# Ledger of designs, part 32: VH-VL binders against Putative uncharacterized protein F40H6.5

Target 1, 136 residues: Putative uncharacterized protein F40H6.5, of Caenorhabditis elegans (q09277r678to813)
Amino acid sequence: RMVNFANVMEVGDNITITGHIWQNASESTFNLYVGMDPKYLQSYISIHINMRWATDGIVYNYFWGMWNYQFESYSTRPFSRGLPYVLSVVRGINYYDVYGNGQFIKKFGIIGSVALHQVGAMYGYQQWNIDTVKMN
Short names: E, the ipSAE of ESMFold2; O, the ipSAE of OpenDDE; V2, 0.75 times the mean of E and O plus 0.25 times the DockQ between their complexes.

## First folded at step 25 (VH-VL; framework fv_ucenprubart)

Design wn (from wg with heavy chain D103S; at its last look DockQ between E and O 0.23; V2 from the best seeds 0.00; counts 0 for: pae E 5.4 > 2, unsure alone 73.7 < 75)
Fold by OpenDDE, look of step 25:
Structure wn (fold): chain C 136 residues (1-136), chain A 126 residues (1-126), chain B 108 residues (1-108)
Amino acid sequence: as target 1 above (136 residues)
Amino acid sequence: QVQLVQSGAEVKKPGASVKVSCKASGYTFTSSYAMAWVRQAPGQGLEWMGLIDPYGGSTWYAQKFQGRVTMTRDTSTSTVYMELSSLRSEDTAVYYCARGPYSSSRYEGTNWFDPWGQGTLVTVSS
Amino acid sequence: EIVLTQSPDFQSVTPKEKVTITCQASQSIRSYLLWYQQKPDQSPKLLIKYASQSFSGVPSRFSGSGSGTDFTLTINSLEAEDAATYYCQQYYSTPPLTFGGGTKVEIK
């Protein structure tokens, strides 16, 4: 599900999504896109949040839209298949803070020019439902 | 069908510059694909030169070519250019463009080069 | 950068025999390894991705295996048309996307 924000994220802004993880999910992914009208497989990605359910955690990545395996980072995963979830991403001055079900799980550093990270949309896909999306 | 068509063979003197073109067709040029340049000296292996993101124009050059290579793109013609300056005899090689990785996870698809251009022979000799 | 070392550099093989080519990485690259085939006077063509997944249109006699630092390309029952140079390439570190030195396979 692609969702355009009303404006680009500023420091302090929080994007929150809710939904359900599929019971038989193999992977669930959340991306933040640069720009206000991103095109799938065309626009820059500012952050990858990738849940691989064969593992115990969450994989994060950023390389100005390119997945760089050298820059993978990890956190615990407070989510479970078949259950509802709340995922929040807060834009800091040069980082993103990620929260899962109200729990802080990761500080993700922005790589490159912070000024270029004008995030105006999100894309959630693979085996989970997204019921609500809110930025405030 | 996805195709990459490169410009013709070049003959240059030492110290000169060469600009090779690579025209892409059969896919959205500014989609989630980069364009990489790889060269191959006669009888030698493949050597990574760098890549360009046609969407934003960002480039990544191998350290060996830093300051001497410039990669650009023209979105209106779906063409990528590779310019190599201060040519030396050891720059004699076939230069390839290849559609390469952009943004991807394990399942987003393209961390490999496919397809490749037909290659452009650049000969540097006195 | 990550260095890939291929072995052997050269093989002369009789048709229908088994060919084994190895690629060793200077550090773990997990399964992010590609194999290419390059025939004389042609551009390279992708054979294997993710170390062991065959690319579209690749004959079943080609297979890849390995993970971490040690990888193998195998050609079961070599055909005359398989005369070529084979290269491994890693995409764990991006960029640069480094290649092995190549292995030339000739037909006896």
Scores: ipSAE 0.040, ipTM 0.715, lowest interface PAE 4.8, mean pLDDT 89
Fold by ESMFold2, look of step 25:
Structure wn (fold): chain C 136 residues (1-136), chain A 126 residues (1-126), chain B 108 residues (1-108)
Amino acid sequence: as target 1 above (136 residues)
Amino acid sequence: QVQLVQSGAEVKKPGASVKVSCKASGYTFTSSYAMAWVRQAPGQGLEWMGLIDPYGGSTWYAQKFQGRVTMTRDTSTSTVYMELSSLRSEDTAVYYCARGPYSSSRYEGTNWFDPWGQGTLVTVSS
Amino acid sequence: EIVLTQSPDFQSVTPKEKVTITCQASQSIRSYLLWYQQKPDQSPKLLIKYASQSFSGVPSRFSGSGSGTDFTLTINSLEAEDAATYYCQQYYSTPPLTFGGGTKVEIK
């Protein structure tokens, strides 16, 4: 599910998605994109949140023309295959706070110039359903 | 299982172009995998030329080949192509395609290559 | 750009003896190093990933070690079919992707 925001994401904005993890999931991904109408492996990703279901964690990174493994980081994962989930991402001044099922799981620092991270879209994809998207 | 089958050997004159194909099978072509092109001149080591993501068609070329190489894909036939223009005698080499996961995590074997195609010999002679 | 320097360029080794191949990176790549084997007229085959993790189907006589800038591929008892050229590759800083220059191993 892709959503273009009506306005660029501002400090304090909270995007929350809900849905269901596939029983046979191998990966589930949520990205916040600079700009709108994101294009795979072309559009810049301000935060990449990737569930790799063969492991117990979440991979975080960003994409600025390529993945930056120097800034790859991890958290534990409060989600399970075949169950409902709630993922929330809150924009801070130079970071994102990530919540899973109401639990704080990660603070991810915005890399490079914060002013360039004009986030205008989200895209969640792969082996999960995204049933609702809410931005306040 | 997973296979990469390349087009046959080519003989070209200096100044010509060559287009080598690499047909993939045994996996989802437009998944999180990318295709690299690597060449090897006779008796020499391996030289990376670039990478294409067959889903979106984004490419990353080695600086040495920028302006002479074009990588494309055809998702309907699960095929990637590498075209090298303005051929010189030093472009005589075996050209390999090789599949690698283009992943957001280096721990998932990102940018390691398996499988490789059988190679395509391109000979550039006067 | 990260430069990988392999040593030696060439070894001629008696069967059943130990082979040691080194790869040195121009800067730390932590453990993000691969080893490939290439037999004459064949495409490369992946042996080792993450400096020391054997890939599926690789004989136990092959092992990798090292971290940071200094890495070693070891063949603890050379077999006839191991005559090949061995390449290291880094995947810490990509692109550009870089390979070592190769080490040719042959049987005496």
Scores: ipSAE 0.044, ipTM 0.598, lowest interface PAE 5.4, mean pLDDT 87
ESMFold2 (binder alone), look of step 25: mean pLDDT 87; pTM 0.880

Design wo (from wg with light chain Q53K; at its last look DockQ between E and O 0.30; V2 from the best seeds 0.00; counts 0 for: pae O 5.0 > 2)
Fold by ESMFold2, look of step 25:
Structure wo (fold): chain C 136 residues (1-136), chain A 126 residues (1-126), chain B 108 residues (1-108)
Amino acid sequence: as target 1 above (136 residues)
Amino acid sequence: QVQLVQSGAEVKKPGASVKVSCKASGYTFTSSYAMAWVRQAPGQGLEWMGLIDPYGGSTWYAQKFQGRVTMTRDTSTSTVYMELSSLRSEDTAVYYCARGPYDSSRYEGTNWFDPWGQGTLVTVSS
Amino acid sequence: EIVLTQSPDFQSVTPKEKVTITCQASQSIRSYLLWYQQKPDQSPKLLIKYASKSFSGVPSRFSGSGSGTDFTLTINSLEAEDAATYYCQQYYSTPPLTFGGGTKVEIK
């Protein structure tokens, strides 16, 4: 599910998605994109949040025309296959705070020049449903 | 049948510029793929110069070439160009274009190259 | 930037024998290593991704192994057509992407 924001995401903005994880999920992904009308395969990703259900964690990175695996980071995952979830991402000055099911799970530092991270869209995909999207 | 066909060999004097072309066919030029340039001096190894995304024209250059290299594209002819200025004898090399995946939907789907063009010899001599 | 050191620089090998080529990284690159083959007067061809995953259409006699800083390309039974220079490339950290210095393999 792609959602284009009305305005660039600002410090303090909180995007919250809810839904459920597929019973047989292998991978579930949420990205915040640079630009107000991004191309999901090619546009820059300010934060990439990837659940690999064969492991117990979440992988974080960014995409700036190429993947740079030296910036990969991790958190534990409070979500389970076949259950509902709540994922929130809060924009800070030079970071994102990530919450899963109300629990703080990761502070992800913005990589590169913060001014270039003009986030204008989200896209969530793969083996989860996204039932609601809310931006404060 | 993906093909990358490069322009012919060039002979240049020190201080000149060279512009090498790479025409792509057999795939959608502006989707899911970027083009890298890699050079190989005679009898030497491979040296990555940079990358261009033909969709928006965004470029990433190795620091060594920043300020001397310009990569551009023409989407109407499916062609990428690499221009290297202020040539020196050390710039004598075969210059390759190489196609790389540019698809953020696969986490491990970038930074490897297939296919490569046939190469363009650029000779810089007095 | 990450330096890749290949060895040996050159080896001459009897047909049907095993060829082993090493690539050592100046820091851990986990498994983000590629192997290319370059035959005389040809452009490089991709053989191995992610240290050990064969690229499409590559003969099964080619295999890759290793992780961290130490990597190996193996040709189990050398064929005449395998005479070439072999290069490793890291894709862990960019820019720049970097290559090893090459290993030339010749048939006796």
Scores: ipSAE 0.536, ipTM 0.828, lowest interface PAE 1.7, mean pLDDT 91
Fold by OpenDDE, look of step 25:
Formats: C-alpha cells, sequence, structure tokens
Structure wo (fold): chain C 136 residues (1-136), chain A 126 residues (1-126), chain B 108 residues (1-108)
C-alpha cells in the first residue's frame, strides 16, 4: 500500500501505521520514500524496514529505490505473526527513530545529504495488512 | 514451466532505435518478479542494463544507458519491452531478458536471474 | 562499482578431470556471489547462489566456495556437457549488478 503524505516530513514528525501481521507471513516490509509522488524502483528510499519471519529481527536499509547490502543494519523485532502491530517512525535532525508496539527499536541514521531527505510517502507491502496511516 | 520468449533478430543503422520484446509465461506476470535486461557483445561478457517492475511499470536503468534506454510492459500480454535509441556499432550484442526478484530485500531472493529469455541479436552496422 | 576478476580466462580440460574457476572481488561482498553457466549459443543459467548454495536441478559435481573477496567454482568430474563459459556475479552492492569476465571451459 502506497500512501502519499500531505507534506514532507519535518523534524519531529511521526508516521504511525497499524494493522495485522499475516499468520503465515514470510516477509513484511515498510519503506519511506523521498518526494511527494514516489515511483517504485525509481525514487530515493530514505529507509527500508524489512521483517523476515524466518529470522528473529528486523533488517534496515537505505538506497535509491533499491536494497544495498553494504548499508544493512539490524534490530530486534517486537512484532509477531498473526497479531496486530503499531509501527512508528519519527524524523530526527539526521536520523529516524523507529518504534514497534510502543518500544524504541532502532535509530536509523540518514545517509547522504540531510537536506535531500524530504520524505513524502510510504510503501508497505508483502504479508501484512495496513489499516491506518497517520502523520502528526 | 516458466518461459521467456523474445522477439527476433534485428539489423539497424547507426542512430536508429531498436525495440526488443520479451513475453513471459508460466507464472503470474504482475507477481513478485521483476524483469531485467542484460546484453552480451560478441565474444564478450554480460552487462546489466536495468530492470522493470511489471506490476507498477517502474524502471531502473544502469547509468551507462540513462537517456538512451526505455523499458516498458504490457500487462495484458505479459510482455516487457526494451527500446534502445541512438544506436552505435558497439551496441551490437545479444540482448537478454531475465526474470528477477521483485525486491532484493527478500531473504529467499536477491538480484539473481532465472530464467533467461533465448536472447535477441541486434546488429548495428552502416 | 565492484569489479569481479575471473581466472583463468580459458581452460581446456579432459573429461573426468577437476575444474577450478576463481572469482576475485575488488572489495568484500560477503557471500553475495552467484555463478552462471552459459553453454554455446544458449542463455546463461543460474548454478550457485550465496557463493555455495546450489540452485535447483544443478548436478552435485558443481560446487561453490568462498567468502569476502575470493570465490571458487569447482566441477569435481568434468562431463562433456559442461563445456561452457562460466560467470560470477555479485549482488552485495547494487546497482549496478556486475559480472566477472567469464571463464570458458572447453573439452579436450
Amino acid sequence: as target 1 above (136 residues)
Amino acid sequence: QVQLVQSGAEVKKPGASVKVSCKASGYTFTSSYAMAWVRQAPGQGLEWMGLIDPYGGSTWYAQKFQGRVTMTRDTSTSTVYMELSSLRSEDTAVYYCARGPYDSSRYEGTNWFDPWGQGTLVTVSS
Amino acid sequence: EIVLTQSPDFQSVTPKEKVTITCQASQSIRSYLLWYQQKPDQSPKLLIKYASKSFSGVPSRFSGSGSGTDFTLTINSLEAEDAATYYCQQYYSTPPLTFGGGTKVEIK
């Protein structure tokens, strides 16, 4: 599910999504895109949040519309298959703070020019439902 | 069985354009697979040109071909197209389409290709 | 971009003999290396992924090893049908995807 925001994220802004992880999920992924009308595989991705349910953690990444293994980082995963979830991403001055089910799970540093990281959309896909998307 | 069937050989003059097609079958065309194009000059190695997302139609091109290559798809016919303009003699090569993972972040897949089309020879000569 | 250097460029080998092909990366790519087989007048076919994991349908005589910068494709006992050019490909840093220059294996 692609969701365009009303405006680009500013420092302090919080994107929150809620939904359910599929019972038989293999992967669940959330991306933040730079720009107000992103195109998959074309637009700059400021953050990848990739849950691989064969493992016990979350893989983070950043790339211009692609995954680059040299930029992988990791955290614990406070989510479970078959259960509801709350995922929040807060824009810091040069980072994103990621929260899962109310828990702080990762500080994701912005790579490259901070001024270019004008995030205006999100894309959630694979085996999870996204019920709500809010920015405040 | 998954198959990629490409269009026939092409002969072009320098400065012209060529459009190669790749018809996919044996799987859901708009599922979690992308289509990449890779070319091979005579007696040379493999060179990645770019890829297209058949679902959304989004593309990513190698820098070398930016501004000169256009990849498109027709979901109704499960076909991907690669058009290369301003052809030069060094563009003479066999051009392959190859199925790849939709997202390289997937744990079971990354940027590898299977299967490949049979290839399309494009000859550029004056 | 990451450069892959294959060695040797060419091998002429007697059937039943062991074949060893190397692929060296300009920087560490961990285990994110693929091996393809391309027979004459055919399209490439995936043989090995993650440096050492055989793809579906690949004969057991093919094996891959290595991590970091140095990788090896081994054919334990060469068959006549193995005459082909073999390519390594990295997918650690993408894009662009980069291939080795290829190693042609010919049957004596």
Scores: ipSAE 0.018, ipTM 0.682, lowest interface PAE 5.0, mean pLDDT 88
ESMFold2 (binder alone), look of step 25: mean pLDDT 88; pTM 0.899

Design wp (from wg with heavy chain S105K; at its last look DockQ between E and O 0.42; V2 from the best seeds 0.00; counts 0 for: pae O 4.1 > 2)
Fold by OpenDDE, look of step 25:
Structure wp (fold): chain C 136 residues (1-136), chain A 126 residues (1-126), chain B 108 residues (1-108)
Amino acid sequence: as target 1 above (136 residues)
Amino acid sequence: QVQLVQSGAEVKKPGASVKVSCKASGYTFTSSYAMAWVRQAPGQGLEWMGLIDPYGGSTWYAQKFQGRVTMTRDTSTSTVYMELSSLRSEDTAVYYCARGPYDSKRYEGTNWFDPWGQGTLVTVSS
Amino acid sequence: EIVLTQSPDFQSVTPKEKVTITCQASQSIRSYLLWYQQKPDQSPKLLIKYASQSFSGVPSRFSGSGSGTDFTLTINSLEAEDAATYYCQQYYSTPPLTFGGGTKVEIK
């Protein structure tokens, strides 16, 4: 599910999505994009949150149209398949704070020019449902 | 059977342009594969030039070739093109197209290549 | 960019002998390393991905190992058809994707 924001995120803004993970999910992914209309290989992904359910954690990444493994980072995963979830991403000065089910799980550092990280869209996809998307 | 068939050998003068084609078959052209271009100078190693998403037409070029290379696609013919301008003698090489996996939704892909085209020799000489 | 250095550049090997090719990265690339085989007058073919995972159709005598900065391609019992130049490629850091200089294996 692609959601274009009314305006780009500012420091302090919080994107919160809710839903539930599929019982037999293999992956569940959430991306934040620079700009309002992201295009493949033309848009900056400010944060890539990838849950691979064959593993115990979450893989984070940042890249411009292509996955760059040198920018992979990891955290624990407070989510479970078949259960509801709450994922929140808070924009900091040069980082994103990621929360899962109310608990802090990672501080994701912005790589590159912070000034260019004008996040205006999100995309959640793969084997989970997204019921609500809010920015406040 | 997946096949990549490239256009024939080219002989060019310095300063000219060359456009190499790569026709794909055996799979859905606009599915989950991008096309990369890699060249190999005579007796030398492999050099990545860039890639194109045949579905969306988005491109990513190696910095070395930016401003001089243009990759395009024709979805109606399942063909990808690589045009290199302002040719120099050091551009003499076999140019390969190579299929790489990609996911347009995840903005990922093209890390490894399979299969490769048969290669196109481009000779630049005065 | 990440530089991959292969060793040796060339080796002549008797059939049935073990062949070892090394690839050293200028920095850690974890396991994001590929091996290609390129026979004379042919295009490269993918052999190994993720440093040690054999690609489909690759004979069992080919194996890859290593992580971080040091990687090895091993041909256990060289066959005549294995005469080729072998290249390592990293996909840890992009762009650009970078290749090793190649190792030419000839049959004695």
Scores: ipSAE 0.035, ipTM 0.685, lowest interface PAE 4.1, mean pLDDT 89
Fold by ESMFold2, look of step 25:
Structure wp (fold): chain C 136 residues (1-136), chain A 126 residues (1-126), chain B 108 residues (1-108)
Amino acid sequence: as target 1 above (136 residues)
Amino acid sequence: QVQLVQSGAEVKKPGASVKVSCKASGYTFTSSYAMAWVRQAPGQGLEWMGLIDPYGGSTWYAQKFQGRVTMTRDTSTSTVYMELSSLRSEDTAVYYCARGPYDSKRYEGTNWFDPWGQGTLVTVSS
Amino acid sequence: EIVLTQSPDFQSVTPKEKVTITCQASQSIRSYLLWYQQKPDQSPKLLIKYASQSFSGVPSRFSGSGSGTDFTLTINSLEAEDAATYYCQQYYSTPPLTFGGGTKVEIK
């Protein structure tokens, strides 16, 4: 599911998505994109959040024209296949705080020049339903 | 069949510039792939120079070449260009273009190159 | 930048014999290592990605192994057409992507 924001995401803004993990999920992904009208194959990703359901973790990175695997980081995952979920991402000054089912799971530092991370969209995809998207 | 066809050999004097072209065919030029430039001096190994995204024209250069290299593209002819300025004898090399995955939805499959162009010999004579 | 050191620089090998080429990284690159083949007067061809995954159309006699800092390319039974220079490349950290210095394999 694609959502273009009305305004650039600001410090303190919280995006929350809810939905349901597929019973047979192999991978589920949530990205925050730079730009107000991004091209989702080519646009930069400020934070990439990737659940690989063969493992117990979440993979974090960013995309700036190239994947840079030295910046890959991890957290535990409070989600399960076949169950509902809540994922929240809160923009800080130079980081994102990530919450799963109300539980803090990761502080992800923004890579590179913070001023360039003008996030204007999200895209969630692969084997989960995204039922609601809330900005506040 | 994916093909990358490069312009012909060049002979240049020190201080000049060279512009090498690479014409792509057999895939969608502006989707899912970027183009790298890699050079190989005579009897030497391979050296990555940079990358261009042909959709938006964004570029990433190795620091060694920053300020001397410019990569551009022409989407109407499916062609990328690499221009290297202020040439010196150490720039004598075969210059290759090489296609790499760029699609941000394919996390584990980026930063490797297939296919490569046939190469363009640039000779900088004293 | 990540430096890749290949060994040996050169091998002269009897057909049907085993070839072993090593690549050592200056820091851990996990499994983000590639192998390329460059035949005389040709452009490089991708053989192995992610240290051990054969690329499409690569003969089964080619295999890769290793992780961290130490990697190996093996040709289990050398064919005449395998005479080439072999390069490793890391894709863990960029820019720049970096290559090893090459290993030239010739027929004895």
Scores: ipSAE 0.513, ipTM 0.814, lowest interface PAE 1.9, mean pLDDT 90
ESMFold2 (binder alone), look of step 25: mean pLDDT 90; pTM 0.914

## First folded at step 26 (VH-VL; framework fv_ucenprubart)

Design xa (from wm with light chain P95Y; at its last look DockQ between E and O 0.06; V2 from the best seeds 0.00; counts 0 for: pae O 10.4 > 2, placed apart)
Fold by OpenDDE, look of step 26:
Structure xa (fold): chain C 136 residues (1-136), chain A 126 residues (1-126), chain B 108 residues (1-108)
Amino acid sequence: as target 1 above (136 residues)
Amino acid sequence: QVQLVQSGAEVKKPGASVKVSCKASGYTFTSSYAMAWVRQAPGQGLEWMGLINPYGGSTWYAQKFQGRVTMTRDTSTSTVYMELSSLRSEDTAVYYCARGPYDSSRYEGTNWFDPWGQGTLVTVSS
Amino acid sequence: EIVLTQSPDFQSVTPKEKVTITCQASQSIRSYLLWYQQKPDQSPKLLIKYASQSFSGVPSRFSGSGSGTDFTLTINSLEAEDAATYYCQQYYSTYPLTFGGGTKVEIK
């Protein structure tokens, strides 16, 4: 589900999505894109959150339309297949804090120019439902 | 106790490459820590070169060394390697490995190093 | 990148005297500043984190203060074993990590 925000995220803004993970999910992915009208596989992804359910964690990355191994990082996964979830991303001055089911799971430092990291859209895809998307 | 033991001093000619090793012990090599490289020219300050996450092998290099430095790891021996190519006289320095935060925390504003290796002197001269 | 400027570059100090070292950042780094001690022919050692929090085993005579752009490392009563070069390092920015130029403290 691609969602264009009304405006780019500012410091203090919080993106929250809710839904549920598929019982037989193999992957569930969430991207935050730079810009207001991103193009899949073309636009810069400031936050890439990839849940690979064959593993125990979450894989994160930055890339411009393609995976960059140098920026790959990891965290625990507070989500479970078949259950509801809440995913929140809070924009800091030079980072994004990621929360899962109320638990802090990762601080996502902005790489490069902070001014260029104007996140204005999200894309959630693969095997989970996204029921609500809110920016507060 | 946590220890980082580096390889011995190197003497190289300009244009050559050097590969310094850093063997870690006293903790799980692929658990909660990355490894950074910091160098210090004679009588000069500290300069961060980059880091590698032994868990997965991802790297981050300082722009100054992009294209010239390669950091790798061998999980079977708990060893990190730093290779610097196209050596110049100004690359003469003591090179340190230093344990840093894991990828999950290196973006959290906790980028300090503890402990440090003993250092490896690399001398580049004609 | 964030530039850290230390002052002074060098100090020759009599034992038991107070030593003050400053570190100025080119932009605000909040409290994300470290201090290292490097004795001759040794690797750097962490002294202070978050500008003012001492690491375990650090003598009480060492203290750090400051926030934003201006920071200070203080040695209340210099001991002979404190002869070393001290470096500040910022970890506010993700990368690159940057160090101050260092302050060498010698004993008179």
Scores: ipSAE 0.005, ipTM 0.619, lowest interface PAE 10.4, mean pLDDT 87
Fold by ESMFold2, look of step 26:
Structure xa (fold): chain C 136 residues (1-136), chain A 126 residues (1-126), chain B 108 residues (1-108)
Amino acid sequence: as target 1 above (136 residues)
Amino acid sequence: QVQLVQSGAEVKKPGASVKVSCKASGYTFTSSYAMAWVRQAPGQGLEWMGLINPYGGSTWYAQKFQGRVTMTRDTSTSTVYMELSSLRSEDTAVYYCARGPYDSSRYEGTNWFDPWGQGTLVTVSS
Amino acid sequence: EIVLTQSPDFQSVTPKEKVTITCQASQSIRSYLLWYQQKPDQSPKLLIKYASQSFSGVPSRFSGSGSGTDFTLTINSLEAEDAATYYCQQYYSTYPLTFGGGTKVEIK
């Protein structure tokens, strides 16, 4: 599910998505994109949040024209296959705070030039449903 | 039938510039693929020089070549160019273009290359 | 930058025998390693990605293994057309992408 924002994401803005993890999920992904009309194959990704359901963790990275796997970081995952979830991502000055099911799980530092991270969209895809998207 | 056809061999003197072309066919040039340039000095291994995304023209250069290399494209002819300036004798090499995926939707979607062009020998001699 | 050291530099091998080529990274690259084949007077061709995943159209006699810093390309039963130089490439770090120095395989 792609959602284009009305304005660039500002410090303090909170994106919350809810939905349900597929019973047979292998992978589920949520990205924040740079630009107000991003293209999901082409646009830069300010934060990449990737659930690998064969493990107990979440992989975090960013995309700036090439994947650079040195920048991977990790958190534990409060979500389970076949269950509902709530994911929240809060923009800070040079980071994102990530919450899963109401619990803080990760502070992800913005990589590279912070001023260039003008986030204008989100895209969630792979083996989960995204039922609601709320921007506060 | 994806093909990358490069321009012919060049002979240059130290201090000159060279511009090598790479014409792509058999796929959508501006879709989910980028073009890398890699060189191979005689009897030596391979050295990555950089990458251009033909959609929008964004470039990424290896630090060693920053300031000497320029990559451009012409979407109307499906052609990528690599220009290397201030040539030295150690720049003598075969220069390859190579297609790589450019797919931010897949975590393994960048940084591997197939196919490669036939190569262009650039000889720098005084 | 990440240095890839290949061994051996050269192998002369009897047809139908097993060939083993190693690639050692100067730091962990997890499984982000590629193998290429370059036959004489030809451009490189991709054989293996992600350390062990065969690329499309690659004969099954080619396999890759390893993770972390130590990687191996194996040719299960060498054929005459496999005479070539083999290169590893890491794609873990883009500062910059780097290749190994190559291993030349000749028919004995």
Scores: ipSAE 0.667, ipTM 0.864, lowest interface PAE 1.1, mean pLDDT 91
ESMFold2 (binder alone), look of step 26: mean pLDDT 88; pTM 0.907

